VHH binders against Phycocyanobilin:ferredoxin oxidoreductase (pcyA). Designs and how they scored, part 28

Target 1, 241 residues: Phycocyanobilin:ferredoxin oxidoreductase (pcyA), of Prochlorococcus marinus (a3pcf5)
Amino acid sequence: MLSESLTKTKLTDPLILDLLQNIRKHRSMLEDLKSIKIDPNLTNIISNEIGRELYIENEFHKAKGFRKLHIEVAEFSKNLRILHCVFFPDPKFDIPIFGMDLVKINDIVSAAIVDLSPASQNQALKYEKLLSGVDKSSFTSLREIPKWGRIFSNNVFFASLRNKSEKNDFCSVVDQYLSILIKLSKKAKPEFNEEIIQERIDFQKNYCAQQMKNEKTSMVLLKYFDEKWVNNYIKTVLFDF
Key: E = the ipSAE of ESMFold2; O = the ipSAE of OpenDDE; V2 = 0.75 times the mean of E and O plus 0.25 times the DockQ between their complexes.

## First folded at step 24 (VHH; framework vhh_8cml_1)

Design l3 (from i3 with F100Y G105S; at its last look DockQ between E and O 0.66; V2 from the best seeds 0.00; counts 0 for: pae E 7.0 > 2)
Fold by ESMFold2, look of step 24:
Structure l3 (fold): chain B 241 residues (1-241), chain A 120 residues (1-120)
Amino acid sequence: as target 1 above (241 residues)
Amino acid sequence: EVQLVESGGGLVQPGGSLRLSCAASGFTFEDNYMGWFRQAPGQEREFVAWISSSGSTTYYSDSAKGRFTISRDNAKNTVYLQMNSLKPEDTGVYFCARDYDWKSSRFDYWGQGTQVTVSS
């Protein structure tokens, strides 16, 4: 049962495993799926130093309609676990950005975020009713969107997850958002008008610029790496543009 | 060094057929989308056909739809354009192009072109 992707031996968290399996299932439905080779010293880091243990593992792909399919799994000091996933569309196709983040401290999910963020003018009109139809009524700890979050759709989901039922419901929301993304990607046709393509590029530039204002990412990394490394990682691995 | 070399152009009567070939080198061909464009004298290059890296998806301009077929052979690093039912308005230089990177122009490398002339 060996995999060419992230090793399963480092992952024991049932929620992260369920999300990873679901994300990988949807990814496998994409046409022309190919791995992207990135320097493993920058993208795959493991330290077994007692009290300062960490791993960061990254998986990069591209596919028809997607310039970068990114999954990051990280664990810091055995108690902070992060699953980060962003599927960036090829701006030649009118596909939204899929973004999902899970931050787990010990057994508590402090942040669970998922969205199909607009990557072109009026794009959300194509799918907003589908997203609003996803049942989110069971969650008790919805969180406010940060000020940099104007990049998100009107249906961005952001919550803390209190119990196993809410964790299972979050997996269902992610599954449904990914299913909608796959349907949109299958319908999308290549664009050849440079002005329209540039608009979509500008949407993705803005998404990346606003995401880099999220201080939580740099705050965690700075505990383990110097500022120069952290800035490079954020700009080249997480939110490259 | 990326190279795209078109061949198969020529003079043909209206209603005739031509098969264009584009031999690619200097890059991993099977990782790239490919396209065909054409340029009539005094006109801008216009899109003709596009094909995904596996060849599973194709897209055509309105003028090419139903008459032209794009295909590829990844083992030979070659993309083809089968042109049927040719009309005088199809006259022009035909270029193949690589659709490589979203951060660059729409198509980042172009061949030198092959002339197609449909007599009237």
Scores: ipSAE 0.051, ipTM 0.561, lowest interface PAE 7.0, mean pLDDT 85
Fold by OpenDDE, look of step 24:
Structure l3 (fold): chain B 241 residues (1-241), chain A 120 residues (1-120)
Amino acid sequence: as target 1 above (241 residues)
Amino acid sequence: EVQLVESGGGLVQPGGSLRLSCAASGFTFEDNYMGWFRQAPGQEREFVAWISSSGSTTYYSDSAKGRFTISRDNAKNTVYLQMNSLKPEDTGVYFCARDYDWKSSRFDYWGQGTQVTVSS
């Protein structure tokens, strides 16, 4: 039983904890799972300044088929809570990009998004049926995908969550997406053709580039950090391809 | 400094066998995937085999499949290539390589190589 070093999160939000537990569970199912060290100064960030309290906790791992498994848990001014997760595939493997974001303001989930985004031109065709089979009918406040969201699959889920039932359902959706990811990862074989690998690299680069267009992330961080720090964090921690 | 040192090459007859070894140093061996490549005279370097950090997953080129076996001993920081049923076409310099699986996921370090000659 590999003692999952339960990095004690300061977070006490039940929804985020549930999601985090689920994500970690699936992560643990990956072969050759190992922790990776990034800049220690960017791993755990804490400020206790009155009125500007914040903490950011980052987890970084790699595994067979994945170059970076990133989980970020953050709280700002005790009212904004964020769970950010991206699993970047190893370009050698035909695996999609898993992305999940949850933004909670006070007691309201303003944004919940989950997707297996394609990392090559025809990759989405391989798992589209699986994603489309996930029931998402219970959600009452679907959100529009931003213009930069062309990177997402046709089955990207994006909604505000209004009640406990929807929160539970979202957990179920995330669980199913992760299960699909795990299945895909187990079937994937490494590719050594340079052209194929380059295509996949380009897709991930584009994924990161488009994600960085999301001004909301920067806006939040810029309240607490200077521009240089924010740019560095986004480019090196969040979207480093 | 990262070092990879291949050994075990030599002259064999067609149908013969060789076992190549690659001793690794200068990095955490168990954290890296490893591979074998080969280069025939006048040809480009080509992929032969790949192995995961734990050794649980392996991959082979079409030419190597069924004849070659890649393995590793993490306690010894060594990766192996067992080559059976060797053919003249297998002649070349065989290289061990470290797979750097961060970002670009490319092979970034190579050994000096060991000569394998298959000839009657």
Scores: ipSAE 0.165, ipTM 0.637, lowest interface PAE 3.0, mean pLDDT 91
ESMFold2 (binder alone), look of step 24: mean pLDDT 83; pTM 0.832

Design l4 (from i3 with F100T; at its last look DockQ between E and O 0.01; V2 from the best seeds 0.00; counts 0 for: pae O 11.4 > 2, placed apart)
Fold by ESMFold2, look of step 24:
Structure l4 (fold): chain B 241 residues (1-241), chain A 120 residues (1-120)
Amino acid sequence: as target 1 above (241 residues)
Amino acid sequence: EVQLVESGGGLVQPGGSLRLSCAASGFTFEDNYMGWFRQAPGQEREFVAWISSSGSTTYYSDSAKGRFTISRDNAKNTVYLQMNSLKPEDTGVYFCARDTDWKSGRFDYWGQGTQVTVSS
């Protein structure tokens, strides 16, 4: 069941591997799951240049209800590790955006974020109580939502993780958020009103536009690539619309 | 070139049955969702039925539920609409439609249509 190129690479970080296993398990529950072909020059990037080593690996799928299921694993200069995952809904279906990011510097998780972000007007009302019911009481280093984060639900989780217990608890929060997403996706019915579909497209465009204000991603990428490449990668690989 | 060709329309009495077919070509049929729409004279085109790529999930308008069945045969690149218990209100031109590319969720190609007439 768990046999993807991401798990067979040089990546050995136990937390990232546990999260990947969990994400792939939930992804496998989706109907009509298929790989999306994309330019390999943008998806699998390895450089062994001394002092500027990097590794980026991307995985893209689609499924019933989801236009793009994206996982990115990256390592920069042997000490910065990133797991990025966004599941974008098909706007015909009233499903929220699943977003999860883990940023690890050496052995410290400096940022762990997970959310089911609204992709239509009043969508969060359908799942707000389910998310608020997820136990988050064990975390000691909760972080404030960045200014560009108005796109998130009222239940977005954002923390630094200091020890193995908190790392395990974060995996549990991610598992529960994904379980809720799967449940919502199974209940969703296709929409055929073009004005409603356009509203949902606009929500996803706004989500992507606001996410592009995350300066930390561009700062890291600009150390390795020129500005034109970085802008193209962020706009077309990470947050396309 | 994408083509959708409907067939199987005709004249039928109220309470009768009719089976529509839509032959698809010019794209990878098994990767696409499909739908049926209809249009009566002087009316807007309205949704009738929808089917997922594998055929495992279907959805119907309120007027079609319990009377119509959408199905597909991916080996033959064909989507079907079995219509039972037909009413005069079902009269119209029936269109097969391909669901849009995965980015928008909109229908991007339509067949020419086949006439269904329910009349004594």
Scores: ipSAE 0.142, ipTM 0.622, lowest interface PAE 6.3, mean pLDDT 85
Fold by OpenDDE, look of step 24:
Structure l4 (fold): chain B 241 residues (1-241), chain A 120 residues (1-120)
Amino acid sequence: as target 1 above (241 residues)
Amino acid sequence: EVQLVESGGGLVQPGGSLRLSCAASGFTFEDNYMGWFRQAPGQEREFVAWISSSGSTTYYSDSAKGRFTISRDNAKNTVYLQMNSLKPEDTGVYFCARDTDWKSGRFDYWGQGTQVTVSS
């Protein structure tokens, strides 16, 4: 159990910590879990400039059935906090893309998103009933999926969270989505048909391409970094394929 | 049975306006994105606009942007396309479609279409 000691993070937000712990728990359940070494300059990014303080912490792993497991924790100017997580499957395996994003401004969760996005044309049919069975009735501020969100499943969850109860409920939703992912991963077998594999590659490429259209990510980063750095970070760290 | 019925097409002069309607039935209308497409003679069907379930979000093709407005009335199970400043190149059959699956961005259950002709 690689208890990566929560003690090394600058993060102090209780909600993000809870979610992070849950995500790591499920990640630890994956077979052949290994850390991936990336550029140290992109792993931990810190600035202590007054008025523009920031830190970004990235975790990268791989596992059986997954080409990249990415967790990003970030804080900007001490008021914007982000938890970003994407688990990219190995195209040889019939596994969906897990995605979770939390954006917190001060004490308000402005965006909470979680999904198992299909990585092939009919893949969602295998688990949509499981996702639809997850109770989401307690949330009062559901948000519409943006134009690039066609990559998500029919059961993508997207909301603002208004109180402690909704925050707790969101943690439960994320837990259930992760549990479903783990079950799917355990059942998945490697594929050898090139056409099937290529379809899955295309889906992940499209997933990344559409995610990169999210202007909010760029807008935040461009306040602190130049365009070249931002483009590189988005294309190589966040959404690569 | 899912049905989409387009109306409002016709002959109009360049610079004129038309308002298309699509009446939907056989499914929960408010749960689906809706879209408009068009097909000119000898051309492939092309995207014009889509609208979110609540109507709060819209997207337009480059050719439609600034001239066309997609809207919906969920109480009436109807999606609309207001077309202003029409051009001859806008001529074609206009189709209404339902987004049936977010994962593929696929529109389905096309109507029979309504003819729009822009000519002097």
Scores: ipSAE 0.005, ipTM 0.240, lowest interface PAE 11.4, mean pLDDT 89
ESMFold2 (binder alone), look of step 24: mean pLDDT 83; pTM 0.831

Design l5 (from i3 with N32Y G105A; at its last look DockQ between E and O 0.01; V2 from the best seeds 0.00; counts 0 for: pae E 7.8 > 2, placed apart)
Fold by OpenDDE, look of step 24:
Structure l5 (fold): chain B 241 residues (1-241), chain A 120 residues (1-120)
Amino acid sequence: as target 1 above (241 residues)
Amino acid sequence: EVQLVESGGGLVQPGGSLRLSCAASGFTFEDYYMGWFRQAPGQEREFVAWISSSGSTTYYSDSAKGRFTISRDNAKNTVYLQMNSLKPEDTGVYFCARDFDWKSARFDYWGQGTQVTVSS
């Protein structure tokens, strides 16, 4: 039981904590779960500069069927809070990419997104019915998927959250998506066909490439870090393949 | 170069109305969420409203809800803020901002702002 001591995080946001606990719970259900050692300088980043306070906490793991399990918790200038999670499958396995992001500005959840994004052609067809069965009817502020969002499934969820009820409902949606992922992972067997594997690699590369087109990520980070650092962080920590 | 230019601010009496405009240039306007913020003297900048790329979805702060309406005209690269039933508490500099990033949901470009003063 990897007692991931919740005690070391500076995070105090209840919604993010709830989501984080849920994600960690499901992560713990994965077989052969192991921590990945990454540069300590990229794992916990803290600045106490007045007016520019920030912390970034990264968790990296791998498991059977997953090459990288990444959880990022960040706070910028005490008003922007981010929970970022991506579970990248091992391309040898027929598993989708789990992605979840929560952006909170002050007390407003500006962005809540969750998806099992396909990592190969037609992969989404295998679990589409499961995702579509997840109730999302309570949300009042659905957001439009950006153009680069072609990487997402037809059942990508994207919304602003207006109240406690919607926040709770989002937690439920995330829980269900994770449950589906776990089920899929348990059924998945390693592939040995090089063409199939290469396709899956290409899909993940594309997924990362499209995610990196998000200029805002860079812009936010550039306020606190130099360009070299930002580029490295985005390419190696957030979206690497 | 990305530019946002706010206009329409001014002095108005309590209960009055103003319509703010923000002209955008230097980027594909229709691809971005747009938002309005305001900053009162000595206060932090606060969120007022945002609008989706197509204009189909809007979101308001509690203070703005029911009184303010955000809209956009993509053909004119302009976002608007109709402000009705203005109160002295609404006094401040109003800023237009763009948002494209679903991850950060942080607005990355800001205009210079337009002054709104509500006073009897």
Scores: ipSAE 0.026, ipTM 0.479, lowest interface PAE 3.5, mean pLDDT 89
Fold by ESMFold2, look of step 24:
Structure l5 (fold): chain B 241 residues (1-241), chain A 120 residues (1-120)
Amino acid sequence: as target 1 above (241 residues)
Amino acid sequence: EVQLVESGGGLVQPGGSLRLSCAASGFTFEDYYMGWFRQAPGQEREFVAWISSSGSTTYYSDSAKGRFTISRDNAKNTVYLQMNSLKPEDTGVYFCARDFDWKSARFDYWGQGTQVTVSS
């Protein structure tokens, strides 16, 4: 079962554990869920070098409608914590990309981002009203989406989180975005038109290309590993496109 | 080597029924979605039916819906197409196909086909 992943997570951060539990719960609702095994030398890393401790754990799954369900949990030097989650749709199904990133420095969430990013032409029109209906009014430290962020929906959420109330509210936003994703996935039917499928493949290639330019985990990894190793990790683990 | 072998085609009157079978070998069958396609003389190959790896979800073309049923037996590595209320426009060669990976818009392996002829 998936419960072993929860008990093996080294991190004790309550926010990250709550997000992980909620993400895994939604993942378990997907049909035909199966684990994918990737080289553990690249995906399950522990270093106990004093002053430069690091921990990285990755989970990979697939399911009906989803070619890759990825969760990455990382801790660097005991003070930087990252939760990264991307659910990539199978392009035969008209389902958006779910993306969520949380970056904590000590007890401060410097970046919290969540979106259902379009994976096909005009896809966002199907769910834009649902996303805009999610209450985001309590957040005080909204952040600007970078110029490369044209891959995101009009309802991408990006903020720093300053207190417990905002951290709890972010968990609620993530939960609601995941609930919307699950509903969309249940309505989706397989596509067999090659041109339409290729268009959706191209959307996902563009998403990955833009994300690779700005992946914060890779910037941190370069402090611990050489460029060759980091490039291999990015291509194999994060955005294998 | 991946192989898909169709059988069960034949000549049938309008309103009749046929059951097609597709025996699969050379891959882990229960990990793959499967489809049926058909090709009438002088026409492009067209989608008929699709089934998920567990068999729990199915999808049909408009022309097949309500008349055809796709199913699978993972213990026998076989996918089936039960065709009821057959019409002359259902005439053609029926192909079994394996649904591959998201990086391609195409089904990657096809059977040789089995002829279905519906005539008065």
Scores: ipSAE 0.019, ipTM 0.548, lowest interface PAE 7.8, mean pLDDT 85
ESMFold2 (binder alone), look of step 24: mean pLDDT 84; pTM 0.846

Design l6 (from i3 with N32Y F100T K103Y; at its last look DockQ between E and O 0.01; V2 from the best seeds 0.00; counts 0 for: pae E 6.2 > 2, placed apart)
Fold by ESMFold2, look of step 24:
Structure l6 (fold): chain B 241 residues (1-241), chain A 120 residues (1-120)
Amino acid sequence: as target 1 above (241 residues)
Amino acid sequence: EVQLVESGGGLVQPGGSLRLSCAASGFTFEDYYMGWFRQAPGQEREFVAWISSSGSTTYYSDSAKGRFTISRDNAKNTVYLQMNSLKPEDTGVYFCARDTDWYSGRFDYWGQGTQVTVSS
């Protein structure tokens, strides 16, 4: 369907680049950080077909406490820009799932979401006060959590961003959520009880299953790829477990 | 095929020392975390020590802290457990285990074990 790997375009959006720099800085603080080798055709996907231009770039890493550190940047038809980031914990460690999505249409951020989602029973109690203490008072366009989003913490942040001040404030919220994640990961000790590990596996499987109900992700990809490819991409690249 | 072969067990008096070795083959050893477990007769297997792939991070059970040291030599595909100040309670079969590639949080391969007996 689409030609891949012929020529790629660089994503140069200033907000996305600032978020990427921040995420990569925090990622570099993790112990035993290593790239995960994946199919090169899934690392960079490029089409220059007029009216259907696209660029998708994926980064995969692992580290102590994290089975998968995924960053996806994408641009569709020159006007839709997406930054997707999910850090999945190693179930042996009691670490929450970090999730962040930014959807930008032209210069408007229609969706900005960030959370430390619980990956074990009662995990959120360990960090909920830290998240609620992050100043979110400057945002004017808070959004309600979608029905599939019952997996999020009580402190999930979800908004549209109207101006540069709110965009800068969102970068600060992401930075603080990542700082809390790093602190939690440094304190976590490995678990060896099989029942507890299985519970954490089940939390992450549920997180991935509920995320697959996000129809907006499917709708964007279906404009460029057939349904079989889109289902495989969502299940194996975005939300595998 | 993945293989883990423990050695270095034996009979030792209380207060003595033993060094266990686990020779690994059939996988890229430096990419995996490793653990030591033990099992006494009539008891369930229990955690002893764990080491990260680089060797930079280690964790110990309460009973092992201060007496046991886990280490690894990635050039020789070997993980070690130095056991000092041994007590009769340390008696059991000691197993080397490969931590999965962090994906499932489980240990997927186990050695056959080596017997450690601490008795006068």
Scores: ipSAE 0.176, ipTM 0.643, lowest interface PAE 6.2, mean pLDDT 86
Fold by OpenDDE, look of step 24:
Structure l6 (fold): chain B 241 residues (1-241), chain A 120 residues (1-120)
Amino acid sequence: as target 1 above (241 residues)
Amino acid sequence: EVQLVESGGGLVQPGGSLRLSCAASGFTFEDYYMGWFRQAPGQEREFVAWISSSGSTTYYSDSAKGRFTISRDNAKNTVYLQMNSLKPEDTGVYFCARDTDWYSGRFDYWGQGTQVTVSS
């Protein structure tokens, strides 16, 4: 049981911590879980400059059926907090892409997103019923999916969270989505058909390409880093394929 | 070039009302959530309200709830903040913001702000 010490994070936000704990719990359930060594300069980024304080903490792992398990926790200028998580499947396996994002501006959760995004044509049909069964009725501020959101499943969850109850409910939704992912991963077998594998690669490439259209990510980072660094971070750390 | 220009600020007595406007240009306005923030002297910028692209959904801070109303006119590329029952603690610079949503694929942009002063 890799006791990933929750103690290493500078993060003190209860919601993010709860979500992080949940994600790590499910991650630990994956077979052949291993850490991926990444450039330390990209794993833990800290600035203590007054008025421009930031920290970014990245966790990278791989597992059976997953080429990359990424968790990012970030805080910018003490008012923007982000939890970003993407589990990229191994294209050899029929597993969807898990994505979860939480954005907190000041004390407001402006964006809470979770999905099992299909990594091949019609893949979502296999687990659609499971996702649709997740209760999401308590949320009062659902968000519209952007145009590039074609990468998401029909059961992508996207909302602002208004109160503690909704925050708790979101944790539950994330837990259920992760549970479904784990179930799917356990059933998945390696594929040897090159065409099928290529399709899955293409889907993940597209997923990354669409995610990179989020200009906010780059612009926020550009306040603290140069363009070269930002581009590298986005392309290699956040959305690589 | 993206531009947000706030207007409508001024001096008002406690209990009074103001309507702020933010004129947007340089982007497809209807595709973006819009928001209002405020900053009192020596304080951190505070969230006030946001409105969805279509205007169908709004959200308010606790301090704004019941007193402030955010709205938008996409035909005019303008977002509004109707402020009623103003209090001295509402004093500050009010900023219009484009798309406070991290995940929308949109970028946050801030105007220069408009001063609101509530005093007797």
Scores: ipSAE 0.023, ipTM 0.411, lowest interface PAE 4.8, mean pLDDT 89
ESMFold2 (binder alone), look of step 24: mean pLDDT 84; pTM 0.847

## First folded at step 25 (VHH; framework vhh_8cml_1)

Design o1 (from l2 with S53Y; at its last look DockQ between E and O 0.69; V2 from the best seeds 0.00; counts 0 for: pae E 8.0 > 2)
Fold by OpenDDE, look of step 25:
Structure o1 (fold): chain B 241 residues (1-241), chain A 120 residues (1-120)
Amino acid sequence: as target 1 above (241 residues)
Amino acid sequence: EVQLVESGGGLVQPGGSLRLSCAASGFTFEDYYMGWFRQAPGQEREFVAWISYSGSTTYYSDSAKGRFTISRDNAKNTVYLQMNSLKPEDTGVYFCARDFDWKSGRFDYWGQGTQVTVSS
């Protein structure tokens, strides 16, 4: 049964729908999964202004081991489609940050990125081998990681997708990354040492700070919203800490 | 205003049992993990137990394992600590706490505590 949310979505892109379904599937596997509400005005944003049509749909959840599970689906001017997903761990838990972004312009996927980014100093060592085992050899248009991308793991995937095969392969890569995340989350135990927790908090703060340096997000949003709104959205919805 | 009020403390003999309660108000109780801490005289506050939103997951300190049980009733906005096989070393003030705000890195609200004394 397509979740009630799928019946209300204006989203029709097959790739995004497939990815979304997979992400939601893995999310459903998390313990103590609950919806969280932020500002209702920021959950579903719609504009029907001619020439500036847009919709943004946000889903927010929390679960054991995760302080915020965020999925954003957006369409701008009927030609730019975005799927943005970040799972922020609860700093009590030794869990990496899951991040996934897809940018589609018309029929071209200009950007596809997925990673389990370390949320503490030695965390990457724990799952690096798992990520390295994911086959990513079929992609022909790898993209360079931005300078602010030091927050990513050594196994961050970033590429343009050129054909249906690569799109399918990307779905597989995302699935494998999510599977690894779920396994890690199930094994993770809560930490109550304040110093350890603070380190993890600092890593997430840095993650958010670096992500906010991405001007592309602001550039897109500033076409439709004023600077105050955009800053607030980025700071409070996308990368809050 | 967020409030946590502990009750159920008292004097008990070694080997006895107590059930502590913590009544929560001023927030959506089911949206927070809860915990119990204790502080013995002259010692630092120490972790005792932790419980998830639904109660499906619990964690205990080594000293509490096998003897203490944390539970919650979300309909009553209450978290409990059943303490069995109490020992003199369990003596102290027991505190209920709301799970930490990830921004602060610590449990963000505490009760005033309830005194537990285990003495022959």
Scores: ipSAE 0.242, ipTM 0.671, lowest interface PAE 2.2, mean pLDDT 91
Fold by ESMFold2, look of step 25:
Structure o1 (fold): chain B 241 residues (1-241), chain A 120 residues (1-120)
Amino acid sequence: as target 1 above (241 residues)
Amino acid sequence: EVQLVESGGGLVQPGGSLRLSCAASGFTFEDYYMGWFRQAPGQEREFVAWISYSGSTTYYSDSAKGRFTISRDNAKNTVYLQMNSLKPEDTGVYFCARDFDWKSGRFDYWGQGTQVTVSS
């Protein structure tokens, strides 16, 4: 299912597969879409050690308006499943950061988060009405945004998902956020003012720095890799700039 | 090594035309946006035109709109600037530049420039 890789363990989670299909469909609508090749030893990892099985697969693309389109699928010890997706804009274009994470433990969605996070001054104000129009009223287990999450928009969605209806509704929210992102990307014009570009660079650097404070990711990876490897992976694969 | 080599500059009367070319080497040309800038003596470089990877999207400065056309030929690793209805204020050194710096959003390589002089 994952592009440019035919060697991986098989993923059978219907929710993750549905989200992947939707994300890839929206990605395919971007102009000038191209794959980025990276070192597979750093980013494409399989271990079949009994009781410590793991699978991590990453794919990277770029497109007009986007410096990095990242999807990560991971499964740890056959019971923890993660879908991580971040689309980083090219700072020359006034496009927000799309971020989505799904964490499943033994078929329970403990964390589902999606946002179009601001990547420039006043971007949250500029796009507020588009995001606020997405209906989120059906969810019953909303979660508090951590203090480092000030990088998110006022419309960030963060919840646990209790049943099939909420899982389907989450897929709809993700679809709508991606549809908004695609529309914004097609309208965006390149910026050439260096101060404005630097502001956007600083927003993305801050986003990456704050995301690296998510200790849950490092705690999982440290069960399988040493601290030096984990810090390098988080900094260079997940949240580089 | 990345190289950008401009050509096609020269002396032209007001109202005339020039076609600038920029030959690129040392990188996968079709993976990069390209742009044209110009610089008059004692002034900062100013943006003229920009073109996406495939050429499907272009953008122009206000002074270039309607008179200049940027294009590219990915098979020849070349970007062009067709300049029509030239005015004395178009005089300067014209640089082609490679865009798509993942970390800065800025042009990361420039050519040496080609002189365009509009006079008489």
Scores: ipSAE 0.030, ipTM 0.503, lowest interface PAE 8.0, mean pLDDT 84
ESMFold2 (binder alone), look of step 25: mean pLDDT 83; pTM 0.840

